# Ledger of designs, part 30: VH-VL binders against Coenzyme F420H(2) oxidase (fprA)

Target 1, 148 residues: Coenzyme F420H(2) oxidase (fprA), of Methanobrevibacter arboriphilus (b1a7s3r263to410)
Amino acid sequence: VTIVYDTMHYSTQKMAHEIAEGIMAEGYDVEMFFLHEDERSEIVKSILDSKAIAIGAPTINDEPYPSIGDLMYYLKGLRFERTGIKRKAVTFGSMGGKGGTPASLGKDLGEYGFDVVDTCEVYYVPDEEENKACFKLGQKLVEEAKKI
Below, E stands for the ipSAE of ESMFold2; O stands for the ipSAE of OpenDDE; V2 stands for 0.75 times the mean of E and O plus 0.25 times the DockQ between their complexes.

## First folded at step 19 (VH-VL; framework fv_dargistotug)

Design z5 (from x1 with heavy chain G104E; at its last fold request DockQ between E and O 0.88; V2 from the best seeds 0.75)
Fold by ESMFold2, look of step 21:
Structure z5 (fold): chain C 148 residues (1-148), chain A 120 residues (1-120), chain B 106 residues (1-106)
Amino acid sequence: as target 1 above (148 residues)
Amino acid sequence: QVQLVQSGSELKKPGASVKVSCKASGYDFTYYAMNWVRQAPGQGLEWMGWINTNTGNPTYAQGFTGRFVFSLDTSVSTAYLQISSLKAEDTAVYYCARSRYTMERWFDYWGQGTLVTVSS
Amino acid sequence: DIQLTQSPSFLSASVGDRVTITCRASQGISTYLAWYQQKPGKAPKLLIYGASTLQSGVPSRFSGSGSGTEFTLTISSLQPEDFATYYCQQLKSYYTFGGGTKVEIK
């Protein structure tokens, strides 16, 4: 399973970490990528080799998150809907205002051929209950991926 | 209030077996992995391995792949260490300690320890 | 296996002293290192994780530093309750411990 995220305040990183814990709790390996530190080619390779992905980005009032947008554009071009494999996905993120990035990313991934099984959005910093929700999101992602 | 409560001390003869329990409370048992650590009298700490409390799959450190078995009873939030064919060198205090699975691996809570003494 | 060499094995110090304990890994472990304090008859207690982050409730006189292969635990002003044995632990792979450093009264 592949987790890709971008963050502004470490909140999305904490969410990604909790999702990873849930995946490992189900006994499955996780590859984690932070867009500011990792090579695009390695991220795309990992996604192509995975049955399940988690994509996270913060919701920003002045909008663009160029690195996530670039990745999403590239995934669109790969035409996953033509592979015959219905990969599972979740989206997640933190917000400082209106929110909505996880839902938007989920819609896009669905159009790219992924089965988006759930989403999770948090205001600023996840609390204890929200951390547990992210953990369970990782478990749910694995449960869905086992079907394929 | 997180607690790890271990079973009481054991006195055994060589060749016997022992089963040490570690009962967890105050947290979601499957949210954390369970580790086992050995400390022989007057010696340092030795990591024995861990068990995934969600799947039941153990990972053993090198040197602990034979006579040592980790197991669980999740219905009572309890981890077990079983040692078979006991040898004098198995005399030690055995600790359980929790950790997260992959991102936060340090051992933040420990059981009180169980002394297992093996003598002829 | 990743080996940890902890030095010194024994350290004699007076209250108020600054003490340092080192831990050296046989290969790079990034910041996947923790420090524990153990008093006689008790379980180890987590002091520092991630090589340098102080666990909640641990006095600020304790600090940790390092990454890669060399790590240091420092007690800036030794107190009577700090006489104990200290262990490092690598958390990269197969979570081995250092041999320990016993800190005694001079």
Scores: ipSAE 0.578, ipTM 0.835, lowest interface PAE 1.8, mean pLDDT 87
Fold by OpenDDE, look of step 21:
Structure z5 (fold): chain C 148 residues (1-148), chain A 120 residues (1-120), chain B 106 residues (1-106)
Amino acid sequence: as target 1 above (148 residues)
Amino acid sequence: QVQLVQSGSELKKPGASVKVSCKASGYDFTYYAMNWVRQAPGQGLEWMGWINTNTGNPTYAQGFTGRFVFSLDTSVSTAYLQISSLKAEDTAVYYCARSRYTMERWFDYWGQGTLVTVSS
Amino acid sequence: DIQLTQSPSFLSASVGDRVTITCRASQGISTYLAWYQQKPGKAPKLLIYGASTLQSGVPSRFSGSGSGTEFTLTISSLQPEDFATYYCQQLKSYYTFGGGTKVEIK
């Protein structure tokens, strides 16, 4: 399972970590990438080798955090629908206002050939309950991935 | 508050078996992994392995395979360590310790330890 | 297999002293290192995680630093309650401990 995220105030990062915890709690391995630090080619390679992915970014100005844009563009060009594998996906992100990034990313991933199973969005810093929700999201992702 | 409470001290003869319990409270048991750590008298800490509290899948460190078995009773938020065919060198304090599955790998909470003494 | 070597194994110090304990890893472990304090007859207590993050409730006189293969635990001013054995632990691959450093009264 591949998790890719960016973060503005570490909230989306916390979500990513909780998702990873959920995934690993199910006995699956996780490869996590932080867009600020990791190369896109490595991220894409990991995604291609994964049956399931989690992509997350915060919302800024009612749009996904800009850094996620180049990755999404990259994924679009790879034509995952032609790979013969319908990968499972979840999206997540924090927001300081209206939000919408998880839904936006999910829509795009769906168009790219992924099966988006669920999303998670939190307002500012996730509380304990929201962290657990992210944990559960990771578990759900694995449960769906097992069907592939 | 988070607590890990272990069973009491054990005195066993060589060849016998012992089962140490570690009861967790104050948190969601399956959200954290459980680790076992051994400490022989006057010696350092030895990580024995861990058990996935969600799946029940154990992972044993090198040197702790065969006679050591991790198990769970999730209904009572309890982890168990069973040692069979006890040897004198198994004499030690055994600790359970909580950790996360990935990013927060440190052991933030420990049981009080269980002394297992093996002597003829 | 990642091995951790602590130095020194024993340290004699006085109250008020600045104490530094070193932990070296056989290979790079980034900041995947934790420090624990253990007093006789007691379970270890987490002091530092992520090489430099102070665990909640731990006095500020404790600090951790380092990355890669060399790490240090520092007690800025040793207090009577700080006489104990300290262990480092790598968190990158499995959870192996260093050999420990016993801080004794001089």
Scores: ipSAE 0.877, ipTM 0.939, lowest interface PAE 0.5, mean pLDDT 96
ESMFold2, look of step 19: ipSAE 0.563; ipTM 0.828
ESMFold2 (binder alone), look of step 19: mean pLDDT 93; pTM 0.951
OpenDDE, look of step 19: ipSAE 0.867; ipTM 0.936
ESMFold2 (binder alone), look of step 21: mean pLDDT 93; pTM 0.950
ESMFold2, look of step 22: ipSAE 0.566; ipTM 0.832
ESMFold2 (binder alone), look of step 22: mean pLDDT 93; pTM 0.950
OpenDDE, look of step 22: ipSAE 0.855; ipTM 0.932
ESMFold2, fold request of step 23: ipSAE 0.483, 0.555, 0.471; ipTM 0.807, 0.835, 0.810
ESMFold2 (binder alone), fold request of step 23: mean pLDDT 93, 93, 93; pTM 0.952, 0.952, 0.953
OpenDDE, fold request of step 23: ipSAE 0.864, 0.865, 0.859; ipTM 0.936, 0.936, 0.933

Design z6 (from x1 with heavy chain S99T; at its last look DockQ between E and O 0.96; V2 from the best seeds 0.72)
Fold by ESMFold2, look of step 19:
Order: C-alpha cells, then structure tokens, then sequence
Structure z6 (fold): chain C 148 residues (1-148), chain A 120 residues (1-120), chain B 106 residues (1-106)
C-alpha cells in the first residue's frame, strides 16, 4: 500500500502516519511519500505496484494544496482504468475553512480508474478520536483491497 | 491511564514452564503491538520480539524461537509470554512494552517487569 | 543486524556535572533512535525519541542530538535522581539496544 501526502502545519502528515498504522495493524506493508521531498517517478512506481493507495492534502483558500494537483494530473494521464485492476483508494486531509479536498480528490481518482472506498477530513489538527478514525480508515483500505 | 500490568514473580525448576501475562488498560489494545524484552541479572536489555495484537501474528528476534511463544487474549486485552523447558540462563526480568506498528516508533509504556528465577 | 555501541559503559559523576553519553550505530539509522533511563528494580523509562524529541514530563536538562551513526544524550546539570543506567535503542530495523551506560555518584 502506497501513501502519498502533502501537508501544512504537519496535520495531514499526522493523518498519513495514523493511516499507515492501521494498514500495518492488518499485517500489510506501507510505503509513505511526502510530495515535497520525494521524487515523482518513485511515487508513481510505488502506486503502480500497489493494490491500494491513500492520497492526502490540506485545503488552502478552500482549494487543494497546489503540489497535489501536479500529481493528480499525472495520474490522470496514466489511464489506470486500462490496467485491468481497479485499485482501491482513500483520500484524506485537513482544513482551515470550507474544506472539501478529500471529496474532490476522491472524485478525480474515481474518474482515473480507482475505487475510492472512503475519505477522512479533519478541522486543523486531528484530535484523539480523529486519529482513531484515520487508523480505521487504513484498516478499511486493506479490507477493501483484499477483494481484488 | 495507560497501564501494562504483568503477572507476579515466578520461581521455577529447570525443565518447567512459565506463562507471563501482560494486561493492558487505558487504550485500545489493538492499536499497538506488544513487545517482550528480557533483562538477565546485571545485564542490559534484549528485545525478544513482538506480537501484532490485531492479527495475533508474532515476530521473534534471533535466538528466541522454539521455547518462547507469544500469544494473546484480545477479549481481556492481555498478551502472554510462555517459556517452556526452562533453563538456568532464562533467569531474568521479562518486560512487556507497547509500540505503534510502523518502524521508527518507540516503547512509550512498559510493564513493571516479571522476575522469573530458574534454580535447582 | 544493527549493532549499537554506547560509551562510556560506566561513568562516575557529581551532582551538577554536565554528562555526555554517546551511542554509535554500525550503519546509518537516520534519526530512528530512542533513549531510556532505568533505575535499579524498575522498568526502563522513555526519555527521548526521534533522536532529539523529549518525551512528555522529562526534565529539560535532558537533550538528545545526532543523526546517521552518531548520537548523544546530554544531561546539562546532573541531579541526584539522574543516577541510573541509560540505554539507547535503534528503531530502524526491528529493535536493538545499546549495552547501557551506568551513571554513578562520584
């Protein structure tokens, strides 16, 4: 399973880590990538080798963080619907206002050939219960990926 | 709040078996893996392995296969260490400690330790 | 198999001294290192994780630094309650503990 995220004030990073814990709790390996630090070609290679992905970004000015748009555009061009595998996906993120980035990313991923099984969005910084929700999101992603 | 409470000390003869318990409270048991750590008298800490509390799958460190068995009872949030065919060199304090599942994570809470003494 | 070497293994110091304990890894472990304090008859207690982050409730006289293969635990002004054994632990590939550093009263 591949987790890709961008973050503001470390909130989305905390969510990504908790999702990874849920995946590992189910006994599956996870590769984590931070968009600003990792090479895109390695991220895409990991996604191609995975049955399941989690993509996260914060919302800025009621819009997704700009760097995630570059990745999403690239994923659109790869035509995942033609691979014969309908990979599972979740989206996540933090908001400081209106929000809606996880839902928007999920809609786009669905159009790109992913089966988006759930989303998770928090206000600013995840609290303890929201961390548990992210953990369970990771577990759910694995459960859905096993159906492939 | 978070507590790991281990069973009491044990005095055993060589060849016997022992089962050490570690009961967790104050958190969701399956959110953390459970580790076992050995410390022989006057010696340092030695990681024995861990058990995935969600799946029940154990991982043993090198040298801790065969006579050492990790198990769970999730219904009572308890992890177990069983040692069979006890030897004198098994005399040690055995600790449980929790950790998150991903690597790079630390042991934030430890049990109080269980002294197992093996003497003839 | 990542080996950790602590130095010194034994340290005699006075209250108020600045104490430095070194942990060296046999290969790079990034910042995946923790420090523990253990008093006789007690379980180890987490002091520092991520090489430099203090655990909640740990006095600020404790500090950690390092990355890669060399790591340091520093106690800026030793207090009576700090006489204990200190262990480093690598967190990168399963877990390995250092041999420990016993800090005793001079």
Amino acid sequence: as target 1 above (148 residues)
Amino acid sequence: QVQLVQSGSELKKPGASVKVSCKASGYDFTYYAMNWVRQAPGQGLEWMGWINTNTGNPTYAQGFTGRFVFSLDTSVSTAYLQISSLKAEDTAVYYCARTRYTMGRWFDYWGQGTLVTVSS
Amino acid sequence: DIQLTQSPSFLSASVGDRVTITCRASQGISTYLAWYQQKPGKAPKLLIYGASTLQSGVPSRFSGSGSGTEFTLTISSLQPEDFATYYCQQLKSYYTFGGGTKVEIK
Scores: ipSAE 0.584, ipTM 0.837, lowest interface PAE 1.6, mean pLDDT 87
Fold by OpenDDE, look of step 19:
Structure z6 (fold): chain C 148 residues (1-148), chain A 120 residues (1-120), chain B 106 residues (1-106)
Amino acid sequence: as target 1 above (148 residues)
Amino acid sequence: QVQLVQSGSELKKPGASVKVSCKASGYDFTYYAMNWVRQAPGQGLEWMGWINTNTGNPTYAQGFTGRFVFSLDTSVSTAYLQISSLKAEDTAVYYCARTRYTMGRWFDYWGQGTLVTVSS
Amino acid sequence: DIQLTQSPSFLSASVGDRVTITCRASQGISTYLAWYQQKPGKAPKLLIYGASTLQSGVPSRFSGSGSGTEFTLTISSLQPEDFATYYCQQLKSYYTFGGGTKVEIK
């Protein structure tokens, strides 16, 4: 399972980690990538080798955080629908206003050939219940991936 | 509040078996793995392994395979450590401690420890 | 397995002293290190995680530093309640503990 995220105020990062916890609670390994630090080529390689992915970014100015854009553009060009595997995906992100990043990312991933199974979005800093929701999101991702 | 409460002290003879319990409360039991740590008298801490409280899958550290068995009763949020064919060198305090599932995560809550004494 | 070596094993100090304990790893562990305090007859208590992050509720006189293979725990001004044994723990590849450092009253 590959998790890719960026963060502005560490909220989306917290979500990513909680998703990872959920995945690992199911006994599966996670490769986590932080867009601010990691190379896109390595991220894409990991995604290609994964049956399931989680992609997250915060919302800024009512749009997905810019850094996620180049990755999504990369993924678009890879034509995952031609790989013979319908990978499972979840999207997540924090927001300080209108939000919408998880839904936006999910829509795109769907068009790219992924099966988006669920999303998670939090307002500002995730509370305990929202963290648990992210944990459960990770678990759900694994459960869906097992069907592949 | 988070609590890990272990069973009481045990006195056993060599060759016997012992089962130590660690009951968790104050949090979702399955959200944290449970670790076991041994400490012989006057000695340091030894990580024995951990058990995935969600899947029940145990992982044993080097030197703690065979006679050591981790198990769960999730219905009562309890982890167990069973030691069979006890030896004198098994005399120690045994701790349970929770950690998150991801690597790099620390042991934030510990049980109070269970003294197991093995003596003829 | 990753081994941790603590130094010194024993340290005598007085109240008010600055105390420094070192933990060396056999290989690089980035910042995957935690420090614990243990008093006689008690379970270990988490002090520092991520090499330098103070656990909630721990006095600010405790601090951790280091990355890679060398780490230090510092008590800026030793208090009476700080006389105890301290352990480092690597968190990179499962878990191993250092041998401990007993801080005693001089």
Scores: ipSAE 0.705, ipTM 0.886, lowest interface PAE 0.6, mean pLDDT 95
ESMFold2 (binder alone), look of step 19: mean pLDDT 93; pTM 0.946

## First folded at step 21 (VH-VL; framework fv_dargistotug)

Design b1 (from z5 with heavy chain R105L; at its last look DockQ between E and O 0.79; V2 from the best seeds 0.00; counts 0 for: pae E 2.2 > 2)
Fold by OpenDDE, look of step 21:
Structure b1 (fold): chain C 148 residues (1-148), chain A 120 residues (1-120), chain B 106 residues (1-106)
Amino acid sequence: as target 1 above (148 residues)
Amino acid sequence: QVQLVQSGSELKKPGASVKVSCKASGYDFTYYAMNWVRQAPGQGLEWMGWINTNTGNPTYAQGFTGRFVFSLDTSVSTAYLQISSLKAEDTAVYYCARSRYTMELWFDYWGQGTLVTVSS
Amino acid sequence: DIQLTQSPSFLSASVGDRVTITCRASQGISTYLAWYQQKPGKAPKLLIYGASTLQSGVPSRFSGSGSGTEFTLTISSLQPEDFATYYCQQLKSYYTFGGGTKVEIK
């Protein structure tokens, strides 16, 4: 399972970590990438080798955090629908206002050939219950991936 | 408050078996992995392995395969360590310790330890 | 396998002293290191994780530093309750502990 995220105030990062915990709790390995630090080619390679992915970014100005844009553009060009595998996906992100990033990313991933199973969005810093929700999201992703 | 409470001290003869329990409370049991750590008298800490509290899948460190078995009873938030065919060198304090699965791997909470003495 | 070597194994100090314990890893472990304190007959207590983050409730006189292969635990001013054995632990692969450092009263 591949998790890719960016973060503005570490909230989305926390979500990513909890999702990873959920995935690991199900006995699956996780490869996590931080867009601020990792190369896109490595991220894409990991995604291609994964049956399931989690992509997350915060919302800024009612749009997904810009850094996620180049990755999404990259994924769009790869034509995953032609790979013969319908990978499972979840999206997540924090927001300081209206939000919408998880839904936006999910829509795009769907168009790219992914099966988006669920999303998670939190307002500012996730609380304990929201962290648990992210954990559960990771578990759900694995459960869906097992169907492939 | 998070607590890990282990079963009491054990005195066993060589060849016997022992089962140590570690009961967790104050948190969601399946959200954290459980580790086992051994400490022989006057010696350092040895990580024995861990068990996935969600799947029940155990992972054993090198040197702790075969006679050592990790198990769970999630209904009572309890982890178990069973040692079979006990040897004198198994004499030690055994600790359970909580950790996360990937991001917070440190052992933030420990049981009080269980002394297992193996003597003829 | 990653091995951790602590130094010194034994350290004699007085109350008020600045104490430094070193932990060296056989290979790079980034900041995947934790420090524990253990008193006789008691379970280890987490002091520091991520090489330098102080665990909640731990006195500020404790600090950790380092990355890669060399790490240090520092007690700025040793207190009576600090006489104990300290262990480092790598968290990168198969949680190995250092051999321990016993801090004794001089």
Scores: ipSAE 0.854, ipTM 0.931, lowest interface PAE 0.5, mean pLDDT 96
Fold by ESMFold2, look of step 21:
Structure b1 (fold): chain C 148 residues (1-148), chain A 120 residues (1-120), chain B 106 residues (1-106)
Amino acid sequence: as target 1 above (148 residues)
Amino acid sequence: QVQLVQSGSELKKPGASVKVSCKASGYDFTYYAMNWVRQAPGQGLEWMGWINTNTGNPTYAQGFTGRFVFSLDTSVSTAYLQISSLKAEDTAVYYCARSRYTMELWFDYWGQGTLVTVSS
Amino acid sequence: DIQLTQSPSFLSASVGDRVTITCRASQGISTYLAWYQQKPGKAPKLLIYGASTLQSGVPSRFSGSGSGTEFTLTISSLQPEDFATYYCQQLKSYYTFGGGTKVEIK
């Protein structure tokens, strides 16, 4: 499973980590990418090798997520519906205002050929229950990916 | 409160078997992996491996395959270490310690240790 | 596997001394290093994780630094209760421990 995220604060990174914990708890490996530090070609290669992905970005004061947008544009061009595998996906993020980034990313991924099975969004910093929810989201992603 | 409570000391003969238990309380048992650590008398710490408490799949460090078996009973939040064909060199204190699965891997809580003595 | 070498193996120092313990890794481990304190007859206790982050409830006289292959645990002013053996542990792969550093109070 491939996890890709961008963050302005620690919150989205913590969510990504908890999702990764849930995936590993189900016995599956995780490859994890931070958009500001990792090369797009390696991220895309990992996604192509995976049956499941998790994509996250913050929504802070309704501001956009430009770096994740570049990745999403690239994924659109790859026409994943043509691979014969409908990969599973989840989206996640933190918000400081109205939110909606996970839902927007999920809609886009659905159009790109992914089966988006759930989303997770928290206000600012995830609390203990929200961390456990992200853990369960990782488990759910694996559970859905096994159906392929 | 997070607690890891291990079974009591064992005195064994070479060739026997022993099963050490580690009962967890105060947290969601499957949210954390369980590690086993050996410390021979007067010696340092040796990581023996870990068990995925959700799947039951163990991973053994080099040198701890074959005679060492990790197992679980998740209904009572308990991990087990079984050592077969005991040798005198297995004399040690055995600790359980929890960690996360892939991130935050440090061992934040430890059991009190179980002394296993193997002598003839 | 990744080997950790601690230096020194043994030291004695006076109350109030600054004590420095070094841990060297055989290959780069980024900041995937933890420090533990073990008192005689007790299980180890986590002091530092992520090479430099102090565990909750640990006195501020303890600090950690380093990345890559060289790491340091520092006790800024040694106290009588700091008599213990200190271990580093790498957490990058197959979580090996250093050989330990026994600290005795003079």
Scores: ipSAE 0.550, ipTM 0.826, lowest interface PAE 1.9, mean pLDDT 86
ESMFold2 (binder alone), look of step 21: mean pLDDT 93; pTM 0.947
ESMFold2, look of step 22: ipSAE 0.511; ipTM 0.823
ESMFold2 (binder alone), look of step 22: mean pLDDT 93; pTM 0.947
OpenDDE, look of step 22: ipSAE 0.836; ipTM 0.924

Design b2 (from z5 with heavy chain R105Y; at its last look DockQ between E and O 0.88; V2 from the best seeds 0.00; counts 0 for: pae E 2.1 > 2)
Fold by OpenDDE, look of step 21:
Structure b2 (fold): chain C 148 residues (1-148), chain A 120 residues (1-120), chain B 106 residues (1-106)
Amino acid sequence: as target 1 above (148 residues)
Amino acid sequence: QVQLVQSGSELKKPGASVKVSCKASGYDFTYYAMNWVRQAPGQGLEWMGWINTNTGNPTYAQGFTGRFVFSLDTSVSTAYLQISSLKAEDTAVYYCARSRYTMEYWFDYWGQGTLVTVSS
Amino acid sequence: DIQLTQSPSFLSASVGDRVTITCRASQGISTYLAWYQQKPGKAPKLLIYGASTLQSGVPSRFSGSGSGTEFTLTISSLQPEDFATYYCQQLKSYYTFGGGTKVEIK
C-alpha cells in the first residue's frame, strides 16, 4: 500500500500516519511518501506496485494544495485503466475553511482508473476521534484491497 | 489513564514454562501495538519483539525465536509472553511496552515488569 | 541491524551539574531516536522522542538533540531524582537500545 501526502501545518501528515497505522494494524506494509521530500518517479513506481493507495493534501483557497497537482497530472498520464488492475484508493486532507480536496482527488483518481472506496477530511488539527477515523480508513482500504 | 499491569514474579526450574501477562487499560487495546522487552540482572534493555494487537500476529527479534511465544486475549485487553524450556539465562525482568504499528513510535507506556527467576 | 553506542557507560556527577550523554548510531537514523530513564527496580520512563521532543510531564531540564548518527541527552542542572540509568533507542529499523549510561552521585 502506498500513501502519498503533502501538508501545510502537519495536520494532513498526522492523518497520513494514522492511515498507515490502520493499514499496518491489518498486517500490511506501507510505503509513505511526503511530496515535499520525495521524488515523483519513486512515488509513481510505488503506486504501480501497489494494489491500494491513499492520497492526501490540505485544502488551500478552496483547491487541493498545489503540490499534489503535479502528482495527479503524472498519474493521469499513466493510464492506470490500461494496467488491468483496478486499484483501491482513499483520499484524505485537512481544511481551514471550505474543504473539498479529498472529494476532488477522489474524483480524479476515479477517472484515472482507481476504485475510490472512501475519504476522510478534518478541520484543522485532527482530534482523537478524527485520528481514529483515519485509522479506520486505513483498515477499510486494506479490506477492500483484499478483494483484488 | 493508560496502564499496563503485569503478572507477579515467577520462580521456575530449568525446563519449566512460564507465562507472563500484561493487562492494558485506559485506552483502545487494538489501537496500539504491544512490545516485549527483556532485561537481565544488571544488564541493558533488549527488545524481544512485538505482537499485533489487532491480528494477533507476533514478530520476534533475533535471538527470541522458538521458545518465546507472544499471544493475546483481546476480550480482556491482555498480552501474554510464554517462555518454554526455561534456562538459567532466561532469568530477567520482562516488560511489556506500548507502541504503534508503524514501529516508528516510541514506547510511551510500560508495564511494571515481571521478574522471572530460573534456578535449580 | 542498527547498533547504538552510548557514552559514557558511567558518569559521576553532583547535584546542579550539567550532564551530557551521547548516543551514536551505526548508521543514519534521522531523528528516529528516543531517550528513557530507568531507576532501580522500576520500568523505563520515556523522556524524549523524535530526538528532541520532550515527553509530556518531563522536566524542562531534560533536552535532546542530534540527527543522523550522533545524538545527545542533556540535563541542564542535575537534580537528586535524576540519578538513574539512561537509554537511547532507535526507531528506524525495528527497535534497539543503547547499552545505557548510569548517572551516579559523585
Scores: ipSAE 0.887, ipTM 0.942, lowest interface PAE 0.4, mean pLDDT 96
Fold by ESMFold2, look of step 21:
Structure b2 (fold): chain C 148 residues (1-148), chain A 120 residues (1-120), chain B 106 residues (1-106)
Amino acid sequence: as target 1 above (148 residues)
Amino acid sequence: QVQLVQSGSELKKPGASVKVSCKASGYDFTYYAMNWVRQAPGQGLEWMGWINTNTGNPTYAQGFTGRFVFSLDTSVSTAYLQISSLKAEDTAVYYCARSRYTMEYWFDYWGQGTLVTVSS
Amino acid sequence: DIQLTQSPSFLSASVGDRVTITCRASQGISTYLAWYQQKPGKAPKLLIYGASTLQSGVPSRFSGSGSGTEFTLTISSLQPEDFATYYCQQLKSYYTFGGGTKVEIK
């Protein structure tokens, strides 16, 4: 499973780590990528080798996630429906206002050929229950990926 | 109020077996992995391995394959360490300690330790 | 398998002294290192994680630094309650502990 995220104030990073914990609790490996530091070629390679992905970005001032736009555009161009695998996906993120980035990412991924099984969005910093929800999201992603 | 409470000290003869328990409370048991650490008298700390509390699958450090078995009873939030064919060199304090599932996580809570003495 | 070497193995110091303990890793571990304090008859207690982040409730006289292969634990003004053995732990792979540093108060 491949997790790709961008973050502000480390909240989305915390969510990504909790999702990874849930995946690893199910006994599966995770490759994690931070968009600012990791190369797009390695991210795409990991996604192509995976049956499941998690993509996260914050909502900044009620605006969508501009820093992942290049990746999303690239994924659109790959036409994943032609790979013969209907990959599972989840989206996640933090918000400071109205939110909506996870839903927007999920809609885009659905159009790109992914089966988006759930989303998770928190206000600013995840609390204890929201951390558990992210953990459960990771477990759910694995459960759905096993059905492929 | 996270607590790890271990079973009491044990005095055993060589060749016997022992089962140490570690009962967790104050948190969701499957949210954390459980580790076992050995400390022989006057010696340092030695990681023995861990058990995935969600799947029940153990991982053993080198030198701890064979006579050492990790197990769980999730219904009572308890992890177990069983040592068979006890030897005098098994005399030690055995600690349980929790971590997250990523290998980059520290041990934030420890059990009080269980002294196992093997003497003929 | 990553070996950790602590130095010194034993240290005697006076109350108020600045104490420094080092931990060297056999290969790079970034900042994946923790420090523990163990008093006689007690379980280890986490002091520092991530090489430099102080655990909640730990006095500010304790500090950690380093990355890669070289790490230090510093006690800026040694107190009588700091008599203990200190262990480093690498968190990169297979959870190896250092051999320990016993600190005695003169």
Scores: ipSAE 0.501, ipTM 0.806, lowest interface PAE 2.1, mean pLDDT 86
ESMFold2 (binder alone), look of step 21: mean pLDDT 93; pTM 0.946

